# Ledger of designs, part 20: VHH binders against Uncharacterized protein P37

Target 1, 216 residues: Uncharacterized protein P37, of Formosa agariphila (t2kn95)
Amino acid sequence: CDLEPQEKFRFDPEVDPQFTFGSMTTWEWLQTNPNDEFGFMIEAIKQTGLQDMYNSKTETYTFFLMKDPNWTNNGPGFFSREFNLKNTADRDPKEVFEDPAVDLDIVRNYLLYLTLPIYVDQGPDHLKTLDLPYTFETLSEDVNNQIMTIARDWNYVMQINDSPDLPTGNLGKINVPVGYHNYIFSNGNSVAHIFGLNNNGKMARRYKFGEPKMDF
Key: E = the ipSAE of ESMFold2; O = the ipSAE of OpenDDE; V2 = 0.75 times the mean of E and O plus 0.25 times the DockQ between their complexes.

## First folded at step 9 (VHH)

Design k5 (framework vhh_7d4b_2; at its last look DockQ between E and O 0.01; V2 from the best seeds 0.00; counts 0 for: pae E 19.6 > 2, unsure alone 62.1 < 65, placed apart)
Fold by OpenDDE, look of step 9:
Structure k5 (fold): chain B 216 residues (1-216), chain A 125 residues (1-125)
Amino acid sequence: as target 1 above (216 residues)
Amino acid sequence: QVQLVESGGGVVQPGRSLRLSCAASGFTFSRYAMGWYRQAPGKQRELVASISRSGGSTEYADSVEGRFTISRDNSKNTMYLQMNSLKPEDTAVYYCAAPYKIKYGSDTFTFKDYWGQGTQVTVSS
């Protein structure tokens, strides 16, 4: 594997994480937050066998979590885009992932693309320069989807893959605004960012850096 | 400090080959993906090729796919760009860079901002 976790290279944040969930892993958090609609994310992790990664208590990762609308056809969702699978929004996630049209290897690579092998703080430290893409290598094994860029505007809204310097083929080459502050899981071993789409299929900010702590 | 030094450019006729080198120092070379960029007169700088940390994965701009080969020797902290079948459209200043932004101690910086002087490649009859 050419894209191994960068275990020896980790950022040391100069700012405290916005929120921490103690010993709770990203996997555990996903399951306990159904209101944010992570059914497809959860099932994707299960079906691809990546549960241990999301449930790790030792690895330091940054996870980008995709809400259900990012998967379904309430907009340019994953299933529609990748598999031309329509009307998935109201379907059981398990059933959708078991559809013969769904290639789990593609799903796996997608999840891995949404995973950075290092801690990345959305706050003013790691992304301190505004409107400048920071480039990271993902865990994806897909040669076309190994690099992700993250920019931050003055309102701490992230812009994903808004860079002309990305290799051809990278997922989400369209600028994707994401508004989530850092959630640290597994007692600081992982951080989560969450992508969300509004009812109109547009990316929407859900939790901004500096906002009050969520209650679970 | 981070240093990137490009070499190997020159003036060649169409169809000829050049091999560029990038000598890197001031950071752990093997930890970072690297890439070649080029900037032609009046045009924006563009990514030409990228290579993973291990060198096992590579990507190319459509315009150079099949003609250029990016490689690296981590033991020498050097990246290469073999350019075959050169075209006039390949005329540009070529730069090597690491696309990553990293935090080193208390400092966050972008390798991509550490451009060398570049090496001029001119393809003309």
Scores: ipSAE 0.000, ipTM 0.255, lowest interface PAE 12.8, mean pLDDT 73
Fold by ESMFold2, look of step 9:
Structure k5 (fold): chain B 216 residues (1-216), chain A 125 residues (1-125)
Amino acid sequence: as target 1 above (216 residues)
Amino acid sequence: QVQLVESGGGVVQPGRSLRLSCAASGFTFSRYAMGWYRQAPGKQRELVASISRSGGSTEYADSVEGRFTISRDNSKNTMYLQMNSLKPEDTAVYYCAAPYKIKYGSDTFTFKDYWGQGTQVTVSS
């Protein structure tokens, strides 16, 4: 084709390009459903009533976003891991979240767990030392799952919960790396990172979301 | 002029291995994440594997994870796909691609996708 692209590249070879969306919010971007990859994420936000958080133009957030396979994979994704609910990829997302096996309080707290009330991009401001986990409070209200650690590996990829500093019972290492970094929304108030696909590594067994907090 | 040329395809028995190469020219290869895609007869083109611009981060389709390995050599402007333990369902035309960007909102930029000509992989018993 004859189209001439006008790309303004970032030239730091160790950090992914930033994608800026002006005043657009993360919620507005998600609802465009780019590449048809976010149907389950959109419905999760609707069913749990978290639209205002993802739609904030003024609050500072870091969001970790899940593509449809992160929800629906049988070996495992969110539904199979948390609810033993399999074969969800071909179902309408609304029908899946309305399935009796799905506990929406757990879904809500998982979304809150994947949200930080602080701006953390792939750069060095909060993650200065490579291969060193840094601890963050999430917005999760689940008594066992309130903190996240983030480290940048030697290729600047964010590694989540790969740290001995996690409390007993907290969600362990998320063995799917961040696939895309630095989606900047709400005039720079929020940043989103998107999990990759096709990483089926095992986590250490931990208490599921919604279990009581015992023996501190 | 961006050019992507796939090679290394062929006909092999199940359980055997192939290594695909993607030779790139006409752009600064090391600035872009790259991917391998495939298209089987009657199906849409699907992502098989992707690799970051430095080679440090990779993604794989569930159907190939543990069997396929993507890599790149930025000094040779070449990306590779090592395909082990091939199955008949891996039969497809394999394409390499540079990443695309889609315009969203007022300050996003757009870059059109570049696809190679493809290389046929046939796994036949």
Scores: ipSAE 0.000, ipTM 0.093, lowest interface PAE 19.6, mean pLDDT 76
ESMFold2 (binder alone), look of step 9: mean pLDDT 78; pTM 0.786

Design k6 (from f6 with N58E P98G I108F; framework vhh_lunsekimig_d3; at its last look DockQ between E and O 0.02; V2 from the best seeds 0.00; counts 0 for: pae E 15.0 > 2, placed apart)
Fold by ESMFold2, look of step 9:
Structure k6 (fold): chain B 216 residues (1-216), chain A 124 residues (1-124)
Amino acid sequence: as target 1 above (216 residues)
Amino acid sequence: EVQLVESGGGVVQPGGSLRLSCAASGFTFSRFALYWYRQAAGIERELIASITRGGSTEYVDSVKGRFTISRDNSENTMYLQMNSLRAEDTGLYYCAAGYKIKYGSDTFTFKDYWGQGTLVTVSS
C-alpha cells in the first residue's frame, strides 16, 4: 500500500495532535455525543440510513464531522443554506429533519460528500506540500458535486475547499482547526476531522445538487 | 486492511490465452480507477491497461486488440483477459487502484493501492 501507518512522534507538537479510540467506530463515538455537540449529525446519519458506513470496522474512510452550529447557524449553516430553514438550533433534531422543507436525499448526499473512500489524515502522507490544495473524490453520488480540495496551510490548519477552481459541491470553504483533526477509529481503518465553528458563510455549495455542471 | 490480490498467472504457450483477476477488499472498490502494470525482468514497471470507475478503458499500443481490461464492482474484482500471448508478454503483472480526476484538459491520477503481482511466463 501507498498509505503507511502514522510515524513516531513529531518534533513540533502543533502538527502532530491525534486522538485514538482503539476498536471504537466513528458511529459509536458520535453516539456518546461528546460535549453535547453532535445531536444533528447523529440524527442526519439515522434519517439517511448511513449508520453502517460510519460503523464500519473494516472499510477505510475519512469522515468530516459537523457540530450542531454547522447545521443550525442562521445564514451559513446547512439548513439555512440548503433549505432556507432558520431558527433550528433549539429544535429537536428529529423534528427538524422531518420538516417538509428538508429533502433527505440532499442530506444523504451531503453526508456522502463529507466522506472520502481513502485514509487522509493531517500529515505528510497525502498532504505533503504546505499551502497546496490536493484534490479528492468524495462518495457523493452527484457527479457534479464529488470533489473536495484539502490543503495544509503554513499553520498546519486543514483548509477545505479553499481553491479558486472548486467544482460545485454542497460544502463551501471551511477549516479544520488544530486539535480538531486526526480522530482515529476502527483500529486505524478510519480517520475523522471536525469542522471549525468559525464559518465564513460558506457551508452550502455554490450550486444545488443536480444543477447543470459548471466545471469539473 | 486494504488488499489487492492478483491471481491467474502461469505458464502458457505463444498464441495462448490467460485471464488474470485482481480481488479487492478493505476499500470502496467502485469509487476507484483500476490499472494493470507489467514488469519484465530488469525493466521498470509499465502501465499496460486502465479502466475508469465509469468503465472507459485505455491500453498501451503493444497490447491493444489482444488484452481486455474489465471490472465487476459487485464482486470487487478486476480482470485482464490476455489473448494471442507472445514471449515479450512475460513478466510480473500488478494491479493497482487509484483516483483519476479531470479538470478541463488536465488529468490527475493518485495511485494508493498496489497488489503483490502474479507471474506470467510465455514460452514453448
Scores: ipSAE 0.000, ipTM 0.216, lowest interface PAE 15.0, mean pLDDT 79
Fold by OpenDDE, look of step 9:
Structure k6 (fold): chain B 216 residues (1-216), chain A 124 residues (1-124)
Amino acid sequence: as target 1 above (216 residues)
Amino acid sequence: EVQLVESGGGVVQPGGSLRLSCAASGFTFSRFALYWYRQAAGIERELIASITRGGSTEYVDSVKGRFTISRDNSENTMYLQMNSLRAEDTGLYYCAAGYKIKYGSDTFTFKDYWGQGTLVTVSS
């Protein structure tokens, strides 16, 4: 049996999304998280004025949701990485976002970077071929962070920005795996992927937010 | 907690004036675009005025020249000066804070926060 390389295979998930929440929105789900692990995400959304986006029942989005450790200084967290703000893990999220060192425009662009204007789950509609990175536009207004690549492997692991086709000069290309999970909201209009606890907010950013556009 | 509280509504005769206020708390006021909406009985809520973060204003045609939207970031307050009021201006007036995103040729407008509304009644 001559099998083609895996990357040439079209995958067809045989399983339904792991989590379907009916008419519940991503925003509503964030509010009901039993472990309260999205305090910073919630506050970020409020402070940046993106609540309605996460609460949309009609728009089609893909969200990457960042748990608290991805924001704080547990490793290269968002605040330490973007603002050199230390010791945020034990602080109130609202207090941190109101810190003069925090630029909410950068925070907003970070959230927008973590948002695709189309529905991308771990199915074959957008990710047709195994281990092949597909390019998507983000909602980020930061010119350096307006694209994201997503690949799906045979083990249903999503790889973020694991693509040789990304422009050169990436600021520390970090490939980030997302486990086999789909959080489906708004009756299938939106999907969220949870960024794991140990990823320290490294969503394979190409460029630091707020930095000048690199020539490449 | 995020809160928008409208005030200044009331009963006024045609040709009269009112000044509405929207006091905001619980979020960074200066980071948001602000909007006034109104809803008359039996009619859908309509946008009547907007002001950007930078202070640029827009009005629906029916209120142009009569209404003025403004903001005071130091006081976290938005205002709507309403002059030459007409009967058709009667309605519940809402303030909102939101954000606009441009994506390619598409524009996404979000209204994240809403007030409870203040009633404006214009009648003789």
Scores: ipSAE 0.007, ipTM 0.288, lowest interface PAE 9.2, mean pLDDT 80
ESMFold2 (binder alone), look of step 9: mean pLDDT 79; pTM 0.771

Design k7 (from f6 with F32Y N58E I108Y; framework vhh_lunsekimig_d3; at its last look DockQ between E and O 0.02; V2 from the best seeds 0.00; counts 0 for: pae E 19.0 > 2, unsure alone 64.7 < 65, placed apart)
Fold by ESMFold2, look of step 9:
Order: structure tokens, then C-alpha cells, then sequence
Structure k7 (fold): chain B 216 residues (1-216), chain A 124 residues (1-124)
């Protein structure tokens, strides 16, 4: 590596385009399984019993949604090491989650961790200053892992948990970009953001809950 | 100071083999998961392999069955054995370790520490 990355050029919208779906809920949208990319997300929601949350027409939520490669990628995906997901290539997600080695309480807590009880779009309302992390309480039931920080980088991409202010034991930086922002459901009561893959469609690395951290 | 130093890169023919090493210092090596990334010219780095502190391994599909990650905790060194190399494997290979930056008395954050990279070229 010879050179530091240069500042990226960008024309100015402070927000990504909004995609609105009228009264459709996030759960209804997911079940259309756009591009056949949400089979694992759908099954995780079913197996953990969280359908009513994603299907609310009246409650305010921000959801972070995962595509199938975020779950399964050809190496460590978001959850592969945490959930012991093996033999996932071209398998029915139901069969994968029914493996006794998969801890559905951990899956449920991750889905709750990726859900905020407040409306946070990619825009200047809650995230006004670029490259500044803002702190939110999640719906996680893990008392040691309830906090998410969100910062917008200079390309207006949400960066999750890239902050010095996270409590000990909290989930650290999610090292995969949010790929798509501002999917608006339930007549504006809920907004969803969809994790992308790395820029070449390969796996994302993360720390697992409970792994010791390097300390200097 | 945390240091990661890659070595073992070079020029090989398609179908050949290389073994990369990542020598680590400045932290308790045995307590942490470790990672290999690669970067082809003009694109961003991709994660290709990981190994947990207990030795469990995972791989991206494009290298599964061809590459083997391993670690030697007594030598503070991680390895990547690369077999059946293809032209598409050409790139700069980095090892990475998570490390926690202390911020305030009880607050921590992450930063990934990277080595300098070692170049692998598969040609002809």
C-alpha cells in the first residue's frame, strides 16, 4: 500500500432516495422476498416469533435487514460463527435454523438488537453531523448489549457501532456497509435499511458476543 | 504497539501453491480471532478466511477447499496455505486482527489493525 485513500467526490443529497410502500408493513414486504434475497431473514423472524413486531401498522420502528449472504456468505457472514450455521449453500433456511446447534435465543436477540423503537432514516434529522456517531437504545433483551451507534460517513452511508462510546460487552463495529437506506413502511411509521455485502459481494467479519477483546 | 507482518508472497504459475505467514506482536495472540483479506488492483479488500481462538475456520466460497488458514499460538503466527492458485487470486494479501482502543475509563471501541500486505501474483 503506497497511498492513503483520497476523499470521494459526491453530489449533494444529504439523504438517499426514499422508497415508500404505503400501508404495507416490513413483514409483508419481506415476504415478497424481493430478488429471492431474504429467505434467511424471513425464516429467522418466523423461528424466533418476531412476526408481530415487523408487521406492526402503528408502532414506530427502525429495522436493519439482512440479505441471505449476510447470514450465510461463503465464509464468516454476520451470524455464521455466532450461530454455527453450516452447510448453508443452496439449503432451505428452515432446515438450517432447525439444526439443534443453532441457538434461536441468540438469533432472536440479534434481530431485536437490529431494531430501534424510534424512527431513524438516513438523513439530517437524527444524524445531522457527518462522521459523528449518535447513540440509540435497541430492543435487545441482552442487558449487556443494548446500544447501537449510527454515524453517516462522507458518502452518506450509515456506519454501525463505529464509536468510542460503546459500553463494555456491547456489539462492536459491524464491518459491512448499509447498502440501501430509507425503505418506508406502515404509512411512515417504520423505516428499514438493508445491509449490503462488501463491495465485491463477499463475507463480512465481525466480533462475536462474548469473545474477549484485545486490551492494551 | 500492535504489529502484524505478512510474508511469503511471490510469483507463481496457475495451479501452484504458496504459504503466507502473519507474525504478530504487541498483544496476547491466543485470545483473538484472526483474519486474512485480499485486495485485487482497483477494488476494495475482501475477507477470505478467518480462524477463531479455538481453531474453528471459515472461508469465502471462492477459496474454500483450496486455502487453509491455521495458527500457531506458541509462535504468535497465523498462516494461509494457498493451493491450486488461479489468476483471480492475484492481489495484495493482508492479515488483520481486531483490537480495542481504550476511550475514557470504561469505554472502548474497535479498530481493525492491518499488516502491510504481501503480494501474490499468479500469471502465465
Amino acid sequence: as target 1 above (216 residues)
Amino acid sequence: EVQLVESGGGVVQPGGSLRLSCAASGFTFSRYALYWYRQAAGIERELIASITRGGSTEYVDSVKGRFTISRDNSENTMYLQMNSLRAEDTGLYYCAAPYKIKYGSDTYTFKDYWGQGTLVTVSS
Scores: ipSAE 0.000, ipTM 0.112, lowest interface PAE 19.0, mean pLDDT 74
Fold by OpenDDE, look of step 9:
Structure k7 (fold): chain B 216 residues (1-216), chain A 124 residues (1-124)
Amino acid sequence: as target 1 above (216 residues)
Amino acid sequence: EVQLVESGGGVVQPGGSLRLSCAASGFTFSRYALYWYRQAAGIERELIASITRGGSTEYVDSVKGRFTISRDNSENTMYLQMNSLRAEDTGLYYCAAPYKIKYGSDTYTFKDYWGQGTLVTVSS
């Protein structure tokens, strides 16, 4: 397949990702997203106290944003995987995060894992070779979540941790396609990639967030 | 400041029991999972048990059925009941809590906080 510049492809984003959102931060955008599909993401950020990070106007980040189904789907969803909480889709996000079964440190690690302290778009500048995983350091210092691999196919769909070279202790593959182009915030300081509504991928994990390698 | 203080260690015979305590302070105890680690001489520290906010527990196979991790949120204390102790259980036991740390203005990271440990010796 021939690789084309990202600008030549039209995905079905809710907002044209080729345009920067000016001074708008990722946090601000999350709150104003047209379909209100980031309720759990928003609440996760609030509960973990990471608002300032997502609201940064000056620091360079790559955020992976998880729509509500990525949190609530049974099986591959975050709550089911990490806490064995089922049927969270119809619950209030605040109530779910306040559930004693939910560890906010795990949630925090998840969010930090999904954050790179560098700018990485889904284009060939950072992911030049098709289907080749590139390794990045995450914002998390969790021993299982310090490294993330990202690969891109010819459709600019990204796959996370789909690599045989992933460290043993790392969380397994997030084999869910990024269904949208880059969302550029804060005048190009930060970029967000969105895992879409349809979770057609597979989530796999070796270890939970917030714990070192262990053999249970 | 986050502080964790382990206690309850000692010398016991094989088959004996000990109850370890971890007194926590400096953070909202109920918001975080907690962990017990141990480190035998010359061996890397290993995670052996975890407990969630709500009390869900996990154990490594070597301690399953013998050790019980619990927590009292009202007292900010975590416990490890150790029964049927074996020689291989000898080591320094640590409690740990992961906690968020802020760097700079908008940068955050995650750090594990540890106690000083309490020594458990299982010997005849």
Scores: ipSAE 0.000, ipTM 0.249, lowest interface PAE 10.6, mean pLDDT 79
ESMFold2 (binder alone), look of step 9: mean pLDDT 77; pTM 0.751

Design k8 (from f6 with N58E P98T; framework vhh_lunsekimig_d3; at its last look DockQ between E and O 0.01; V2 from the best seeds 0.00; counts 0 for: pae O 11.4 > 2, placed apart)
Fold by ESMFold2, look of step 9:
Structure k8 (fold): chain B 216 residues (1-216), chain A 124 residues (1-124)
Amino acid sequence: as target 1 above (216 residues)
Amino acid sequence: EVQLVESGGGVVQPGGSLRLSCAASGFTFSRFALYWYRQAAGIERELIASITRGGSTEYVDSVKGRFTISRDNSENTMYLQMNSLRAEDTGLYYCAATYKIKYGSDTITFKDYWGQGTLVTVSS
């Protein structure tokens, strides 16, 4: 019996791609660890017990995903900013998350903050006007960090929390904008966006999760 | 702020030529397909010419061989060169720009921008 012909990818320069993965969930995709860039994201999800959220085939989510340098950069990344824990890039992710400096409740709420219970992509429905922040409720349980704003710049890069109007105590601008958009999972129930590595994945602004924006 | 501003409209005699310009700002011009539409009094706007991001052009039969659409990405400007003008070419000329993405198996328009129009009158 003959195998069915393979579908071939064809580049169309007139249309920007969406990446679609059929019934594969975000969790299943992350565990393939594409380009060996998600070891810390995978371990963060495991250590915080959020696998079922990322593995849902039926719930609607938007996920923002961090690559390893977003976690490990010393000047700063997540560990250095949130916990003053440096030199993590060459360590086993499991050992880093088990370091006494790491507060897993903060990690868990940060992952929930990077998750929206609504489908938001570069499609026609939510981000209609360039350089205008749109406001979304996240899944964060931290009363000081429940709101995310998302804007697209003139190059269609998503900017997170680049707005002066965020509530007091909410996480401020994340200086590593989304670099890759519209990774579609779970037959269209979930979409993921991946933070870029410009400036080696630095997590700019000195604010920690849960600290108010400081007005100088 | 997104802007498409048409210019170059005016009064011209039959058989004459006119060049319209559409100056763009506030978006990444090179990522958009571009269009000219025409609206005569009392009828719907009609697409008359298009140019893709890669420079491929299409025309409605009534303007083929007489009109030429072009784009200059370095100046963020689209043009319509109109030759051998006829009275039937009289109307309000609009530029438009679209940004398209794949959405599942479909290709959809993600953004759709329009100018305010420039009037072309062909009269003897």
Scores: ipSAE 0.017, ipTM 0.476, lowest interface PAE 5.9, mean pLDDT 80
Fold by OpenDDE, look of step 9:
Structure k8 (fold): chain B 216 residues (1-216), chain A 124 residues (1-124)
Amino acid sequence: as target 1 above (216 residues)
Amino acid sequence: EVQLVESGGGVVQPGGSLRLSCAASGFTFSRFALYWYRQAAGIERELIASITRGGSTEYVDSVKGRFTISRDNSENTMYLQMNSLRAEDTGLYYCAATYKIKYGSDTITFKDYWGQGTLVTVSS
């Protein structure tokens, strides 16, 4: 059996979303998470004033939601990478975001980076070819973090920024597996993908926020 | 909430001018390509003008030289200057905003917003 390379194959993921939450918004869902694994995400949204965006019932977004370890892990975590602020895992999220070392504009831009103004699920309408990275614009105002690539493999794992076409960032090549699910909100208006334990707290962004525009 | 609101329509005599506005809110306006459509009675909706994110414009032949599409990203507003209006220009005018991505040879529209329309009547 002569099979073509996998990247040449169009995949047909399941038609039904893996997780559907009816009219519930992403924001509402974050509030109801039984494991309280999004404390820092929630606080970040509050502190940056982006609650309305996550609570939209009509606007079409793709959200990447960051569980607490993605924020607090020393080394790969958001606070350590962006602000050199370590040992945040045991601190209250509100306290951490009020720390003088934390720049809320950077936090805002990070959240915006994790948001696409279009609907992108793991389906053939958006990701047609297996293991092929597709380029999307983010909502970030940071000049170096306004694009993101997304690919899906045969195992339904979404890969972020795994693209040879992207310039090397501060962290080099970033390949972050997001997961194998679609969290559908607002009756299909928005979809979320989760950064969780499988990511080992590794950030998806390629460039440090607040840096001058890179010449590439 | 995403909104596109057209305004500026009305009744005008042949040879007259109107300026339509499309006020946008609830989305990143500057990242969208913008379009004016119109629909006359008994006729399918037609694209009459477009402006890209970069400001490149295109027109259908019937309005070339008479209509001018423009955008102001700072105000989240698109305009259609309509000069030398004709009876055949009568119709409901729609503004649209689309977000398109090119994948190789394919272009996919991921987001498409429409206004409610504004009526333009050209009559003597």
Scores: ipSAE 0.000, ipTM 0.237, lowest interface PAE 11.4, mean pLDDT 84
ESMFold2 (binder alone), look of step 9: mean pLDDT 83; pTM 0.800

## First folded at step 11 (VHH; framework vhh_lunsekimig_d3)

Design m1 (from f6 with A33Y; at its last look DockQ between E and O 0.03; V2 from the best seeds 0.00; counts 0 for: pae O 12.1 > 2, unsure alone 64.9 < 65, placed apart)
Fold by OpenDDE, look of step 11:
Structure m1 (fold): chain B 216 residues (1-216), chain A 124 residues (1-124)
Amino acid sequence: as target 1 above (216 residues)
Amino acid sequence: EVQLVESGGGVVQPGGSLRLSCAASGFTFSRFYLYWYRQAAGIERELIASITRGGSTNYVDSVKGRFTISRDNSENTMYLQMNSLRAEDTGLYYCAAPYKIKYGSDTITFKDYWGQGTLVTVSS
């Protein structure tokens, strides 16, 4: 058998691949608003009533956390893509979510899509083979966004929805930098991965809600 | 072997109703999301409804308020109640299950299982 890439190359993660917050939930961590970059994520959770999910100490989740630019970028951002809202970065998150153009059901299902009901960190427990996409069910109730694939490379970078076996086209290939992975909460019950700025809001549905298409 | 068998299609007048069924076998029905698709002539297959493991439902806008997806886990059957049918609803209707399968020892992926479809024709 061929050697895996990690055996051929020196593994040098950008940061510690595991960062454990045993005493807090994902929700509690979000409220610390690291670098003030999660204002829209926080408000989205509030507006959709999903706080309990993110604040769970008993359930096992994997959360993908979206920084503000992923919400507000003109063009690729969530609000731009879904609701054709521009310049949302200059607006108060609460005010934006209360905009009549914003459909909270879409927002809710977006957050639910970003949530797996199982624990998937960047390690080999669930992503055992490098560069191989594994398929997961999401919590989304959106017909388009109920499946996600995740692969990891030798540098523990996650590749999301980069699989020919993905039955629904929701999201293009996304690389999540290793430095934003494996925030473990509640003594390992849940894990969160941060979607970085360089992704420019690509963590989104391929097709607008209400107009689903098959990608195969 | 995973099997999905659609039934209940037919010819109906505009404003009429049909109830489609999807009989599933070969997998643990209750563990999976299920979907209804339809394909009109010359048009790409369209996802129109889904139902989660827990029974939560979602619809495309064009069928909201008219179609109802449901499931009976005890019977391994999914349904699509279609009311107020329109000409544009005409097409071949498919049920689908993204069945999770394991390749080898470590690989987990979905395989899409489809039925043969059931034809719905809405015409005056």
Scores: ipSAE 0.000, ipTM 0.247, lowest interface PAE 12.1, mean pLDDT 79
Fold by ESMFold2, look of step 11:
Structure m1 (fold): chain B 216 residues (1-216), chain A 124 residues (1-124)
Amino acid sequence: as target 1 above (216 residues)
Amino acid sequence: EVQLVESGGGVVQPGGSLRLSCAASGFTFSRFYLYWYRQAAGIERELIASITRGGSTNYVDSVKGRFTISRDNSENTMYLQMNSLRAEDTGLYYCAAPYKIKYGSDTITFKDYWGQGTLVTVSS
């Protein structure tokens, strides 16, 4: 069946609008590749076999979605940080994920890390207190990188992993905030939030996503 | 839509056994803690057994050694095997899947998923 997508919009960040897409799934929406910004996210999902998760009409999830620069930026981007693989922005996403430097188990765990098994949006029933972190256990299978903290600032912008108490090996503070909130899919069973970009598109990390590190 | 559906309740004699089931749908079953609660008529629900996503179990003293909680992630089902039943075990039995998170230094329930209950009556 043909689904009619609603227009994307963002207004005052202190009062973020909710965008609802009826029965459309996050996977269906991503495959429209809005603004040509999700080619690497789409391919990551395909290469790791996670389509059924993003395409569920009945299961409850919160997804955090990455735009192409979050993947491809030299230095702060995922490929650079995780695999020391640079100059990926102009390459076909399929070719990049097939590069021998790329470990698809790490890609899969990163997508699972960016997924919560509970519905979390900026509605009146969630994240009610500002400036204190809410600590969630993600779907990541890496026991040393399962924790995501979410806090909102006075502008109601989600800040991810802005906490000194994260375990060794866990993904550190993400230096770009969530830029777009409350994309509601699958008749309200799932919600997506989309990372923004700063002036150079960075995602900062204290550690590479991977094996735990013991510090003295 | 999230659903938890209990089954297996009924009337049983003291000393008897009964197995409760809790069928789950609409969420990532393997990632949740799972709890059994019991409620006698007119009294608050009490937690009686829990199982972590890793399979670790805990019981209140009144059921320890008689009840066994288990989970089958492939069937999205939790069980409560109840042996050596006593009159005080009579009540509504609820399955629950609370999603626990930290808020600052505290542990809080972010979201509660609950079943509607199944009645167990232990009567001579």
Scores: ipSAE 0.352, ipTM 0.697, lowest interface PAE 3.0, mean pLDDT 81
ESMFold2 (binder alone), look of step 11: mean pLDDT 77; pTM 0.751

